# Designs tried in a protein design chat: VH-VL binders against NAD kinase (nadK). Part 109

Target 1, 268 residues: NAD kinase (nadK), of Syntrophomonas wolfei subsp. wolfei (q0aze0)
Amino acid sequence: MKIILVNNRFKENTEKKAQEIAGQLSALNVEVIIDNGLDEPYAGTVDFIMVLGGDGTMLRAARRYGQRAIPVLGVNMGTVGFLSNIEINELAEYLPLILREEYSLEARMMLEVAVFQQQSLLTRVFCLNELLLRSNSPRMLSFALEISGQKLEPYRGDGLIVSTTTGSTAYSLSAGGPIADPQLDAFIVTPVASHIINKRPLVVSPEREISLHLLEEREAIIGIDGQIKMDFGAENRVLIKRAPHPLLMVNLKAKPFFTSIDRSLQRQ

## First folded at step 9 (VH-VL)

Design M83 (from M1 with heavy chain L109P; framework fv_oberotatug)
Fold by ESMFold2-Fast, scan of step 9:
Structure M83 (fold): chain C 268 residues (1-268), chain A 124 residues (1-124), chain B 107 residues (1-107)
Amino acid sequence: as target 1 above (268 residues)
Amino acid sequence: EVQLVESGGGLVKPGGSLRLSCAASGFTFSNAWMSWVRQAPGKGLEWVGRIKSKIDGGTTDYAAPVQGRFTISRDDSKNTLYLQMNSLKTEDTAVYYCTTHPRYSGYFPAFDIWGQGTLVTVSS
Amino acid sequence: DVQMTQSPSSLSASVGDRVTITCRASQSISRWLSWYQQRPGKAPNLLIYKASNLESGVPSRFSGSGSGTDFTLTISTLQPEDFATYYCQQSYDKPWTFGQGTKVEIK
């Protein structure tokens, strides 16, 4: 059995713990690949991915490996998050079940984001939470939103978020978007500080294609999962689709979505 | 209400075949991992085999005494679990229970919902 | 295979008694153990999962403890409906295996 351990290169305690866990797994005849974010994603076949850290580390793992249909387990190492299933101090107890494939899977949709300059593809990335288009200056943006060939009236404001249902509790929530059941497949399109009073969040079929481009020259950026930043100008166009494969998340214990969100919002 | 109802039991000759059914209601059957557990008259419980939900791979596992002779299958559109029993032996005489277990390991594979059982008698 | 052995195989008790049943695994199974109750002519009923967690709807007089190889089911104050056979079951490794059962009979 071959397992990738994904950790955060900027957390010393996480890297030391990853080495410790790798040693324990090797003693059980498991081949371990460490991914601390510095190298290209591991290209060989693997059976399982274990993410050591918080939600940010899981988002990175999803972008690197989420399209490969490999089970991914989030192991929390500190700050409570929504994408981890077990705590690090529980790992030893659950490890036999992991090695025997005694776990359930939950499919989470992902976005495919393609950025163009004229007709040329500049980059293609996948993400679990959202794409954010925002102004990179005090000036608001004027931009066009097209949904499956339907051109909406121009937007004017600070930006727009196109989110998965998993991302509904991330930046989209902060911008006024709805909380969505992550078992549903849908795009959530949430305006950021729109100057048009009736521009509301939209819930859109995952079969649709969404495109964005600027209507005037402005300093803007595209943000992916809050972790990747790209410059975006009037010569650029972004195309957003549902990714070909969902992220397969591992459930070793019950972690109900709605009670977790309710408790989080109660505490604020 | 949550229920499992087994059917298809009866008397069969050694070497014969029999198919058991388990009708599920009151829960989302397609999400459940399902097992068959048997109990010979006056004896204890013995796990027969399991089938996972389709999303978890839909794979089957069997206890050694029935491997190669018994086949577990499911029809999620009918909320029904099946056990096809071939090459039956007198040692297969038992009450056969269908049972569910939750998809999460903190509870798995505890068998939380049980049917009333169906008796299979293998004799001459 | 992981073998499960219960002690005693049977016991006689009176209503109000404290009853203790033990279960021993042939190898360490961490806390991956469940307890079941089976009344005569009825299907088994889950009481305890993961060694010590009480199933919803099960009376608080039932409790489980243990880890590794040694496990205990305790009924603090036996009631008339508790006269039944009790089984432990390991969920550590396939094939899933049950103990031979402990019959709790009226004295």
Scores: ipSAE 0.571, ipTM 0.792, lowest interface PAE 2.0, mean pLDDT 89

Design M84 (from M1 with heavy chain A110G; framework fv_oberotatug)
Fold by ESMFold2-Fast, scan of step 9:
Structure M84 (fold): chain C 268 residues (1-268), chain A 124 residues (1-124), chain B 107 residues (1-107)
Amino acid sequence: as target 1 above (268 residues)
Amino acid sequence: EVQLVESGGGLVKPGGSLRLSCAASGFTFSNAWMSWVRQAPGKGLEWVGRIKSKIDGGTTDYAAPVQGRFTISRDDSKNTLYLQMNSLKTEDTAVYYCTTHPRYSGYFLGFDIWGQGTLVTVSS
Amino acid sequence: DVQMTQSPSSLSASVGDRVTITCRASQSISRWLSWYQQRPGKAPNLLIYKASNLESGVPSRFSGSGSGTDFTLTISTLQPEDFATYYCQQSYDKPWTFGQGTKVEIK
């Protein structure tokens, strides 16, 4: 069995912990590859991915490996998040079940984001939470939104979020989007500070294709999962669709989504 | 109401075959891992085999006494679990229960939902 | 295979008694153990999972403890409906194996 350990090089003691876990796994005849974000994703065959850290580390793992249909387990290192399933101090107890595949999988949809200049593909990326189109200056954007070839009236505002249901509790929530059951497949399209008062978030079929382009020359950026940033100009177009494969998240113990989000919102 | 209802049991001669069915209702059957557990008259519980949900790989596992003779399958469109029993032996005489574990609990918690059982008697 | 041994095989008790049933695994199974109750003529019911977690709808008089190889099911104040056979089951490694059962009989 071969396992990738994904960790955050910028968090205290995570490299040391990853090495300790790698040693424990090697003693059980498990081959371990450590991914701390410095190098390109491991290209070989892998049986399991263990993410050591918070939600940010899980988002990076999903972008790098999520399309390979490999089980991914989030192991929390201290801060409670929505994408981890067990705590680091529980790992030793659950390890035999991991090695025997005695766990369930939860499929989480991902976005496929393709950025074009004219008809030329510039880049293609995948993400778990969302794409954010936003102004990179105090100036409002004017942009066109098309959903499966249907051209909507122009948007005017600070930007737009196209989110998965998993991403409904991230940037989309902050911009006024709904909280969605992550087991549903849907796009959530949430305007950011729209100057058209009646522009509401949209919940659309994951079979839809969404395209965005600027109607005026402005400084804008595209953000992916809050971690990747790309310049976006009037010569660019972005196409968003459901990724070919969902992220397969490992459940080793019950994690009640609705009570967890309810408690988080009450603390605000 | 969550229910599992077994059927198909009866009297069969050694070397014969039977197919048991288990009809599920009140939960999302397609997400559930399903097992068969048997109990010989006056004896304890014995696990027969398991089938995982399709998203979790749809694989089957069997206890050694039935390996190669019994086959577990499922029809998610009909919410039904099956146990095909071939080359039956007198020691296969038992009440057969279908049972499930909660998929969204994230791991095998034990068998949380049980049917009423169906009796299989193997004798001449 | 992981072998499960229960003790005692049977016991006699009165309503209101504290009842303790023990289960021993042939190798360490961490906390991967469940307890079941089977009333005469009925299917088994899950009482406790992962050694100490009470299943929904199960009365609080039932509790489980233990880890590794030694596990205990306790009924703090026995009720008439508790006269039944109890089984432990390891959920650590397949084949899943049950103890031979402990019959709780009226004294």
Scores: ipSAE 0.420, ipTM 0.709, lowest interface PAE 2.9, mean pLDDT 89

Design M85 (from M1 with heavy chain A110P; framework fv_oberotatug)
Fold by ESMFold2-Fast, scan of step 9:
Structure M85 (fold): chain C 268 residues (1-268), chain A 124 residues (1-124), chain B 107 residues (1-107)
Amino acid sequence: as target 1 above (268 residues)
Amino acid sequence: EVQLVESGGGLVKPGGSLRLSCAASGFTFSNAWMSWVRQAPGKGLEWVGRIKSKIDGGTTDYAAPVQGRFTISRDDSKNTLYLQMNSLKTEDTAVYYCTTHPRYSGYFLPFDIWGQGTLVTVSS
Amino acid sequence: DVQMTQSPSSLSASVGDRVTITCRASQSISRWLSWYQQRPGKAPNLLIYKASNLESGVPSRFSGSGSGTDFTLTISTLQPEDFATYYCQQSYDKPWTFGQGTKVEIK
């Protein structure tokens, strides 16, 4: 059995813990690959991915490995988050279940983001939470939104978020979007500080294609999961679709979404 | 509201076959891992086998006494679990229960819903 | 296979009594053990999971304890509806195995 341990060497001294866990797994005849984000993603066959850290580390793991249909387990290192399932001090108890595949999987949709310059593909990336189009200056953007070939009235504002249901509790929530059950597949399209009164968030079928382009020359940025940033200009177009494969998240114990979000919203 | 109802039991000769059905209602059947557990008259409980939900791989596991003779399957569109029993032996005589647990391993969330059972008698 | 042995196989008790049933595993199973109650002519009902967690709707007079190889089910104040057979079950390794059962009878 081959497991990738994903950690962030710059966060919470997780590198030492990753080495300790790797040693324990090797003693159980498990091959371990450590991914601290510095190298290219491991390209070989892998049976399981264990993410040590918070939600940010899980988002990175999802972008690197989420399209490969490999089970991914979030192991919390002491910070409350939405994407982890067990605590680090529970790992020893659950490890036999992991090795025997005695766990359930939860499919989480991902976005496929393709950025074009004119008619040429510039880049293609996948993400778990959202794409954010935003102004990179004090000036508002004017941009076009098209949903499955239907051209909407132009948007004016600071930007737009196209989110998965998993991402509904991230940037989309802060911009006024709805909270969505992450087991549903849908795009949530949330305006950011729209100048046009009554521009509402939209919830649309995951079978739809969403495209965005600027209507005038401005400094703009495309953001992916709050972690990747790309320049976006009037010659660029972005196409957003449901990714071919969902992220397969491991559940070793019940983690009820609605009570978790309710508690989070009531805290200061 | 939540219930499991077994059917298909009866008398069969050694070497014969029977197919048991378990109709589920009141919960999301497609998410549940399902098991069959049997109980011989006046004896204790014995796990027969399990089938995982399709998203969790849809794999099946069987106890050694029934391996190769029994097959577990499911029809999520009909909310129904099946147990195909072939090459029946007198020691297969038992009440057969279908059981479910949430979409998690049976280790953390064990058999929490049980049907009423259906009697299978294998006799000459 | 992991073998589960219960003791006693049967006991006689009166309403109001404290009843203790033990279950031993042939090897360490951590806390991966559940307890079930079966009333005559009825299907089993889950009482306790993961050694000590009380199932929703189960009366607080039932409690479980133990880890490794030795486990205990306790009924603090026996009620008329508690006359039944009780089974332990390990969920550590396949095949999942049950104890032989403990019948709690009227004294």
Scores: ipSAE 0.420, ipTM 0.720, lowest interface PAE 2.7, mean pLDDT 88

Design M86 (from M1 with heavy chain A110S; framework fv_oberotatug)
Fold by ESMFold2-Fast, scan of step 9:
Structure M86 (fold): chain C 268 residues (1-268), chain A 124 residues (1-124), chain B 107 residues (1-107)
Amino acid sequence: as target 1 above (268 residues)
Amino acid sequence: EVQLVESGGGLVKPGGSLRLSCAASGFTFSNAWMSWVRQAPGKGLEWVGRIKSKIDGGTTDYAAPVQGRFTISRDDSKNTLYLQMNSLKTEDTAVYYCTTHPRYSGYFLSFDIWGQGTLVTVSS
Amino acid sequence: DVQMTQSPSSLSASVGDRVTITCRASQSISRWLSWYQQRPGKAPNLLIYKASNLESGVPSRFSGSGSGTDFTLTISTLQPEDFATYYCQQSYDKPWTFGQGTKVEIK
C-alpha cells in the first residue's frame, strides 16, 4: 500500500510530524511519499492520501490529487476547520481501519477552471471551494456572465464568485451567498459588491457551463481557493464546469455539518 | 420505522441453491453497508459476508466457509439485499439475518439494525 | 482469524445482581469490539460499540471496558428483561468473529 502525506511547508513542526507518521507507516510496510508543496505532484499510483493540517492544506491536496479518484483523509493538526475528519491524536487508533479500507467515502464536487486568451487555452486548474473574479484596483469591473450559452445582463461591481457547495461556507458566504448542504452538487454564483441592486446569488445545476469575461479593460484577477492568483484582462475568458471526478473524502467518524455551521454563525 | 425483512428461506437438498432477499425500509438503503449473519440452531452468531455501498466501492467480503459458493448483491432501486447460495452443505443450515452497519461513525463495523431472520434447512 | 472466547458460557443470576461477562481476543484488537444482546427467539441488538460506548437507547446499567485482548461487559443491576444471551464481536480484522455467547439465566 502506498500513501501520500500532504503537509503545510510553512509550519515548522508539521514536517517533523509528517516524518514521524511516515516512519510509523513504514514500520507497517506502507510506502510513504511526503508532499510538502515544494515539488511537482507525485505522478505514480497511490492508494490513499492523508492530509496533515487545516482546510488550506486540504484545498492544496484537492487541486493536486483530487481528480485521481483516490481516497483523501483530513487529519486535524490543531486548526479548526470543515474538511478534516479526525484529530491527530486519534490517528493511531484508526490506522488499522485505514489500511484495511474500512471507511466510508463522501464525494465532493470540484470545479474545472479553464482560462483562455482569445481561443488559446492558457491554463486548466481544478479546485474544491471556488473561483473568485475580482478587481485589483479601486475601479469596479464591468463583466459578462453566461450560463450554458444564456447571456445575462452585464454585471458591474467588484467581482463574482463561482463556488461549489463545499465552498458555500468560504468566500461565497462572506459575499452573501447561501449555506449549502455539501452533499448536493450545484454551482453557487455570488456577486461581490454589485452596483446592480437586483443581482442575487444564483444556485445552478452542476451540468451547466459558466463563462466570464471583462467588457472593459480593467485590472482584475482570478483567485482559486484563495491560494492561486492570476491576472485577468479583457483578452481573457474563463470557462467553469463541474470537474470530471469529485474529491473522495474519507469518513471514519460522523461530523455533523449543520450543527457545526450553526454554532459558527452564532459567533459572528 | 427502520425495518429489514428477510425472505426466501426453506428446505433444500445438499448441493442445491437458494436465493435470500432482504427488503429494507425507513433509511437510505443506497448509502448503507449490509451484512449477512447466520445462526445455526442452538449455536452462536457467524458472520457470512458484507457488501459496501456503491459510493464506497460496492465491494464484497466473505467468510472462508462460504467463499466461492455464496454471492452477496444489492438492488438500490428496490431497496433490497440478496444472498445467492450455491453448492449448499448441511452445515449451512441456520437462521440467516440481514443487518446494517452504522454510517459515518467510529463504530461503523458493528451491526446496529437486524431483520427477523429466515430459516434455511439443508438436508436430504 | 481472530478468535473470541467468552467467559462464562452461562451463569445464573437474580434480579438486582451485578453481572460481569468477559471476552478474550486471540490477538490485540485495540478497542474494535462490540457487545450484543439476544433474547430468546429474537434477533440480536447492539448494546456497546468500540469497547465502551453505549448505543443510543440502551439503559445505563450496561457498560463496557477493556482494550487489547481483554474486554468486559457489566450489567450493574440486573432486570427481568436482561435474561438473554450476550455476544462480543471483533471488528479489527476480517473475517469478523463473534464469541460463543454467554447465557444469563434466572436463578
Scores: ipSAE 0.616, ipTM 0.814, lowest interface PAE 1.7, mean pLDDT 89

Design M87 (from M1 with heavy chain A110Y; framework fv_oberotatug)
Fold by ESMFold2-Fast, scan of step 9:
Structure M87 (fold): chain C 268 residues (1-268), chain A 124 residues (1-124), chain B 107 residues (1-107)
Amino acid sequence: as target 1 above (268 residues)
Amino acid sequence: EVQLVESGGGLVKPGGSLRLSCAASGFTFSNAWMSWVRQAPGKGLEWVGRIKSKIDGGTTDYAAPVQGRFTISRDDSKNTLYLQMNSLKTEDTAVYYCTTHPRYSGYFLYFDIWGQGTLVTVSS
Amino acid sequence: DVQMTQSPSSLSASVGDRVTITCRASQSISRWLSWYQQRPGKAPNLLIYKASNLESGVPSRFSGSGSGTDFTLTISTLQPEDFATYYCQQSYDKPWTFGQGTKVEIK
């Protein structure tokens, strides 16, 4: 059995724990690949991915490996988050179940984001939470939104979020979007500080294609899962689709979504 | 209301075959891991085998005494679990229970929902 | 295979008694153990999972404890509906195995 351990090398406790866990797994005849984010994603066949850290580390793992249909387990290192399933101090107890594939899988939709300069593809990335288009200056943006060939009236404001249902509790929530059951497949399109009175969040079929481009020359940024930032100008266009494969998240422990989000909101 | 209802039990001669069905309702059957557990008259419980949900690979596992003779399958469109029993032996005589695992099977591997059972008698 | 041995095989008790049933695994199973109750002529029902967690709807008089190889099910104040056979089951490794059962009979 081959396992990838995903960690963040810039967080000292996570790096040390990854080495300890790698040693424990090697003693059980498990081949371990450590991915600290510096190198290209491991290209070989793997059976399982363990993510050691918070939601940010899980988002990186999903972006790197989420399209490969490999089970991914989030192991919490003491941070607040929604994407982990077990705590680090529970790992020894659950390890036999992991090695025997005694767990459930939960499919989480992902976005496929393609950024173009004129007609040339600049980049294609996958993400678990959202794409954010936002102004990089005090000036508001003027931009066009098209959904499956339907051209909406121009948007004017600070930006727009196109989110998965998993991402409904991330930036989309902060911008006034709805909380969505992550078991549903849907895009949530949430305006950021719109200056047009009647622009509302939209919930649309995951079969639709969404495109965005600027109508005026402005300084803007495309953000992916809050981790990747790219300049976005009037010469650029972004196309957003449902990714071909969902992220397969491992459930070793019941973690009810609604009670978790309710508790989080009540504390605020 | 969550229910499991077994059917198909009966009297069969040694070497014969029988197919059991388990009709599920009140939960998302397609997400559930399902098992068969049997109990010989006056004896204890014995796990027979398990089938995982299709999203979890749809694989089957069997106890050694039935390996190669019994086959577990499922029809998610009909919310039905099956146990095909071949080359039956007198020691296969038992009440057969259909059971489910919790939605998150890896959290705790136990049998939380049980049917009423169906009696299989293997005798000449 | 992991062998599960219960003690005693049977016991006689009166309503109001404290009843203790033990279960021993042939190897360490961490806390991967569940307890079931089977009333005469009925299907088993879950009481305790993961050694000490009480299943929803199960009366608080039932409790479980233990880890590794030794586990205990306790009924603090026996009620008439508790006269039944109790089984432990390990979930550590396939095949899942049950104890032989402990029959709680009326004195």
Scores: ipSAE 0.222, ipTM 0.630, lowest interface PAE 4.5, mean pLDDT 89

Design M88 (from M1 with heavy chain I113Y; framework fv_oberotatug)
Fold by ESMFold2-Fast, scan of step 9:
Structure M88 (fold): chain C 268 residues (1-268), chain A 124 residues (1-124), chain B 107 residues (1-107)
Amino acid sequence: as target 1 above (268 residues)
Amino acid sequence: EVQLVESGGGLVKPGGSLRLSCAASGFTFSNAWMSWVRQAPGKGLEWVGRIKSKIDGGTTDYAAPVQGRFTISRDDSKNTLYLQMNSLKTEDTAVYYCTTHPRYSGYFLAFDYWGQGTLVTVSS
Amino acid sequence: DVQMTQSPSSLSASVGDRVTITCRASQSISRWLSWYQQRPGKAPNLLIYKASNLESGVPSRFSGSGSGTDFTLTISTLQPEDFATYYCQQSYDKPWTFGQGTKVEIK
């Protein structure tokens, strides 16, 4: 069995813990690849991905490996989030189950984001939570939203979020989007500080294609999962569709989504 | 209410075949891992095999005494679990229980709901 | 295979008694052990999972403890409906195996 350990090199003690866990796995005849984010993603075949950290580390793992249909387990390292299933102090207990494939899988949709300049593809990236289009200046944006070729009335405001159902509890929630069951496949399209008071979030079929472009020259950026930023201008177009493969998340124990989100909302 | 109803048991000669069915209701069958557990008359419990849900790969696992002779399958459209038993031996005589695996802490490693069982007698 | 041995194989008790049943694994199984109750002519029912977690709907007089190789099931105040056979089951490694059973009989 070959396992990738994904860690965040910038968090205290995470690299030391990753090496410790790698040693434990090697003693059990498991081949371990450590991914701290510095190098290109490991290109060989692997059986399992273990993410050591919080939601941010899981989002990075999903972008790097989520399209390969490999089970991904989130192991919390002290900060609680939505994407981890077990705590680090529980890992030794659950490790035999991992090695024997005694776990359940949960499929989570991902976005495929393609950014063009005129007719040329500049980049293609996958993400678990969302794409954000936002102004990079005090001026509001004027932009076009098309859903499967249907042109909506122009948007005016600070931006737009196109989110997965997993991302419904991330930035989309902060911008007024609905909470979605992550077992559902849908795009959630949430305006950011729209100047039209009746612009509402949209829940859109995952089979549709969403495109965005600016209607006037402004400084704007595209943000992906809050981790990748790209300049976006009037000559650019972004196309968003459902990624070919979902992220396969590992459940070793029950994690009640609705109870967790309900407690989180009480704190806000 | 969760119900599991086994059927298909009976008398069969050594070397024969028999197919057991388990009709499930009261829960989302398609999401459940299912097992067969048997109990010889007056003896203890013995795990026979398990099938995972299709979303978890739909894979099967078997105890060594039945490996290669028994096949577990499921029909999610009919909420039914099956055990195809081939090359039956007198040692296979037992009450066969259909059982589900829970979805909580400890997750799929216990047997939370059981049917009433169906008797299989292999006699020469 | 992981062998599970229960002790005693049978015991006699009276209503109101404290009953303890022991289960021993041939190798360390962490806490991956469940306990079941089987009344005569009935299917088993789950009492305890993961060594010490009480299944929903099971009376609080039942408790489980242990880790590694040694486990116990305790019935703090035996009731008439508790006269049954009890089984431990390890889920650490396949094939999943049961103990031979402990019969709790009326004294």
Scores: ipSAE 0.594, ipTM 0.801, lowest interface PAE 1.9, mean pLDDT 89

Design M9 (from M1 with heavy chain A32Y; framework fv_oberotatug)
Fold by ESMFold2-Fast, scan of step 9:
Structure M9 (fold): chain C 268 residues (1-268), chain A 124 residues (1-124), chain B 107 residues (1-107)
Amino acid sequence: as target 1 above (268 residues)
Amino acid sequence: EVQLVESGGGLVKPGGSLRLSCAASGFTFSNYWMSWVRQAPGKGLEWVGRIKSKIDGGTTDYAAPVQGRFTISRDDSKNTLYLQMNSLKTEDTAVYYCTTHPRYSGYFLAFDIWGQGTLVTVSS
Amino acid sequence: DVQMTQSPSSLSASVGDRVTITCRASQSISRWLSWYQQRPGKAPNLLIYKASNLESGVPSRFSGSGSGTDFTLTISTLQPEDFATYYCQQSYDKPWTFGQGTKVEIK
């Protein structure tokens, strides 16, 4: 059995713990590959991915490996988050279940984001939470939103978020979007500080294609999962659709999503 | 109204075949791993085999006494679990229960929802 | 295979008694053990999962403890409906195995 351990090189505690876990797994005849985020993703076949860290590390793992249909387990290292299933101090208890494949999988939809300049594809990326379009200057953006070829009335404001249901508790929540059951598949389209009074968040079928472009030249950026940023101008267009494969998340214990989010919101 | 209802039991001669069905209602059957557990008259419980949900691979596992003779399958569109029993032996005489395993394996790896059972008698 | 052995195989008790049933695994199974109750002519019903967690709807007089190889089911104040056969079951490894059962009979 071959396992990738995903961690963050710049967090010394997680790097040392990854080495410790790799040694324990090696003693059980498990081949281990460590991915600290600096190198290209491991290109070979693997059986399982273990993510050591917070939600940010999981988002990186999802972008790198989420389309390969490999089980991914989030192991929390201390930072509170929504994407981890077990705590690091529980790993020893659950390791036999992992090695015997005694776990359930939960499919989480991902976005496929394609950015064009004129007719040319500049980049294609996948993400678990969201794409954010926002102004990078004091001026409002004027932009067009199309859903499956249907042109909506122009948007004017600071930007727009196109989110998965998993991303409903990330940037979309801060912008006034709804909290969505992450087991539901849908796009959530949330305006950011819209100047047009009646622009509301939309919940849209994941089978739809969403297109965005600027109607006026402005300084804007697009952000992917809060980790990738790129300039976006009037010559650019972005196309968002459901990724071909969902992220396969490992469930080793029940997580009470609704009580967890309720507790979190009461502390806001 | 959560329930499992087994059917198809009866009297069969040694070497014969029988197919059991288990109809599920009141829960999302397609999300559950399903098992068959049997109990010989006056004896204890014995696990027969398991089928995973389709998202978890839809694979099957069997106890050694029934390997190669029994086949478990499911039809999620009909909310029904099946046990095909071939080359039956007198030792297969038992009440056969269908039962669930929760989707989240780590929450509890326990047989939660049970049917009432169906009797299979293998006798000449 | 992981072998599960219960002790005693049967016991006689009166309403109001404290009843203790033990279960031993042939190898360490951490806390991956469940307890079931089976009344005569009925299907088993789940009482306790993961060694000590009480299943929803099960009376608080039932409790479980243990880890590794040794496990205990306790009924603190036996009621008339508790006269039944009790089974432990390991979910650590395939094949899933049950103890031979402990029959709790009227004294």
Scores: ipSAE 0.397, ipTM 0.706, lowest interface PAE 3.2, mean pLDDT 89

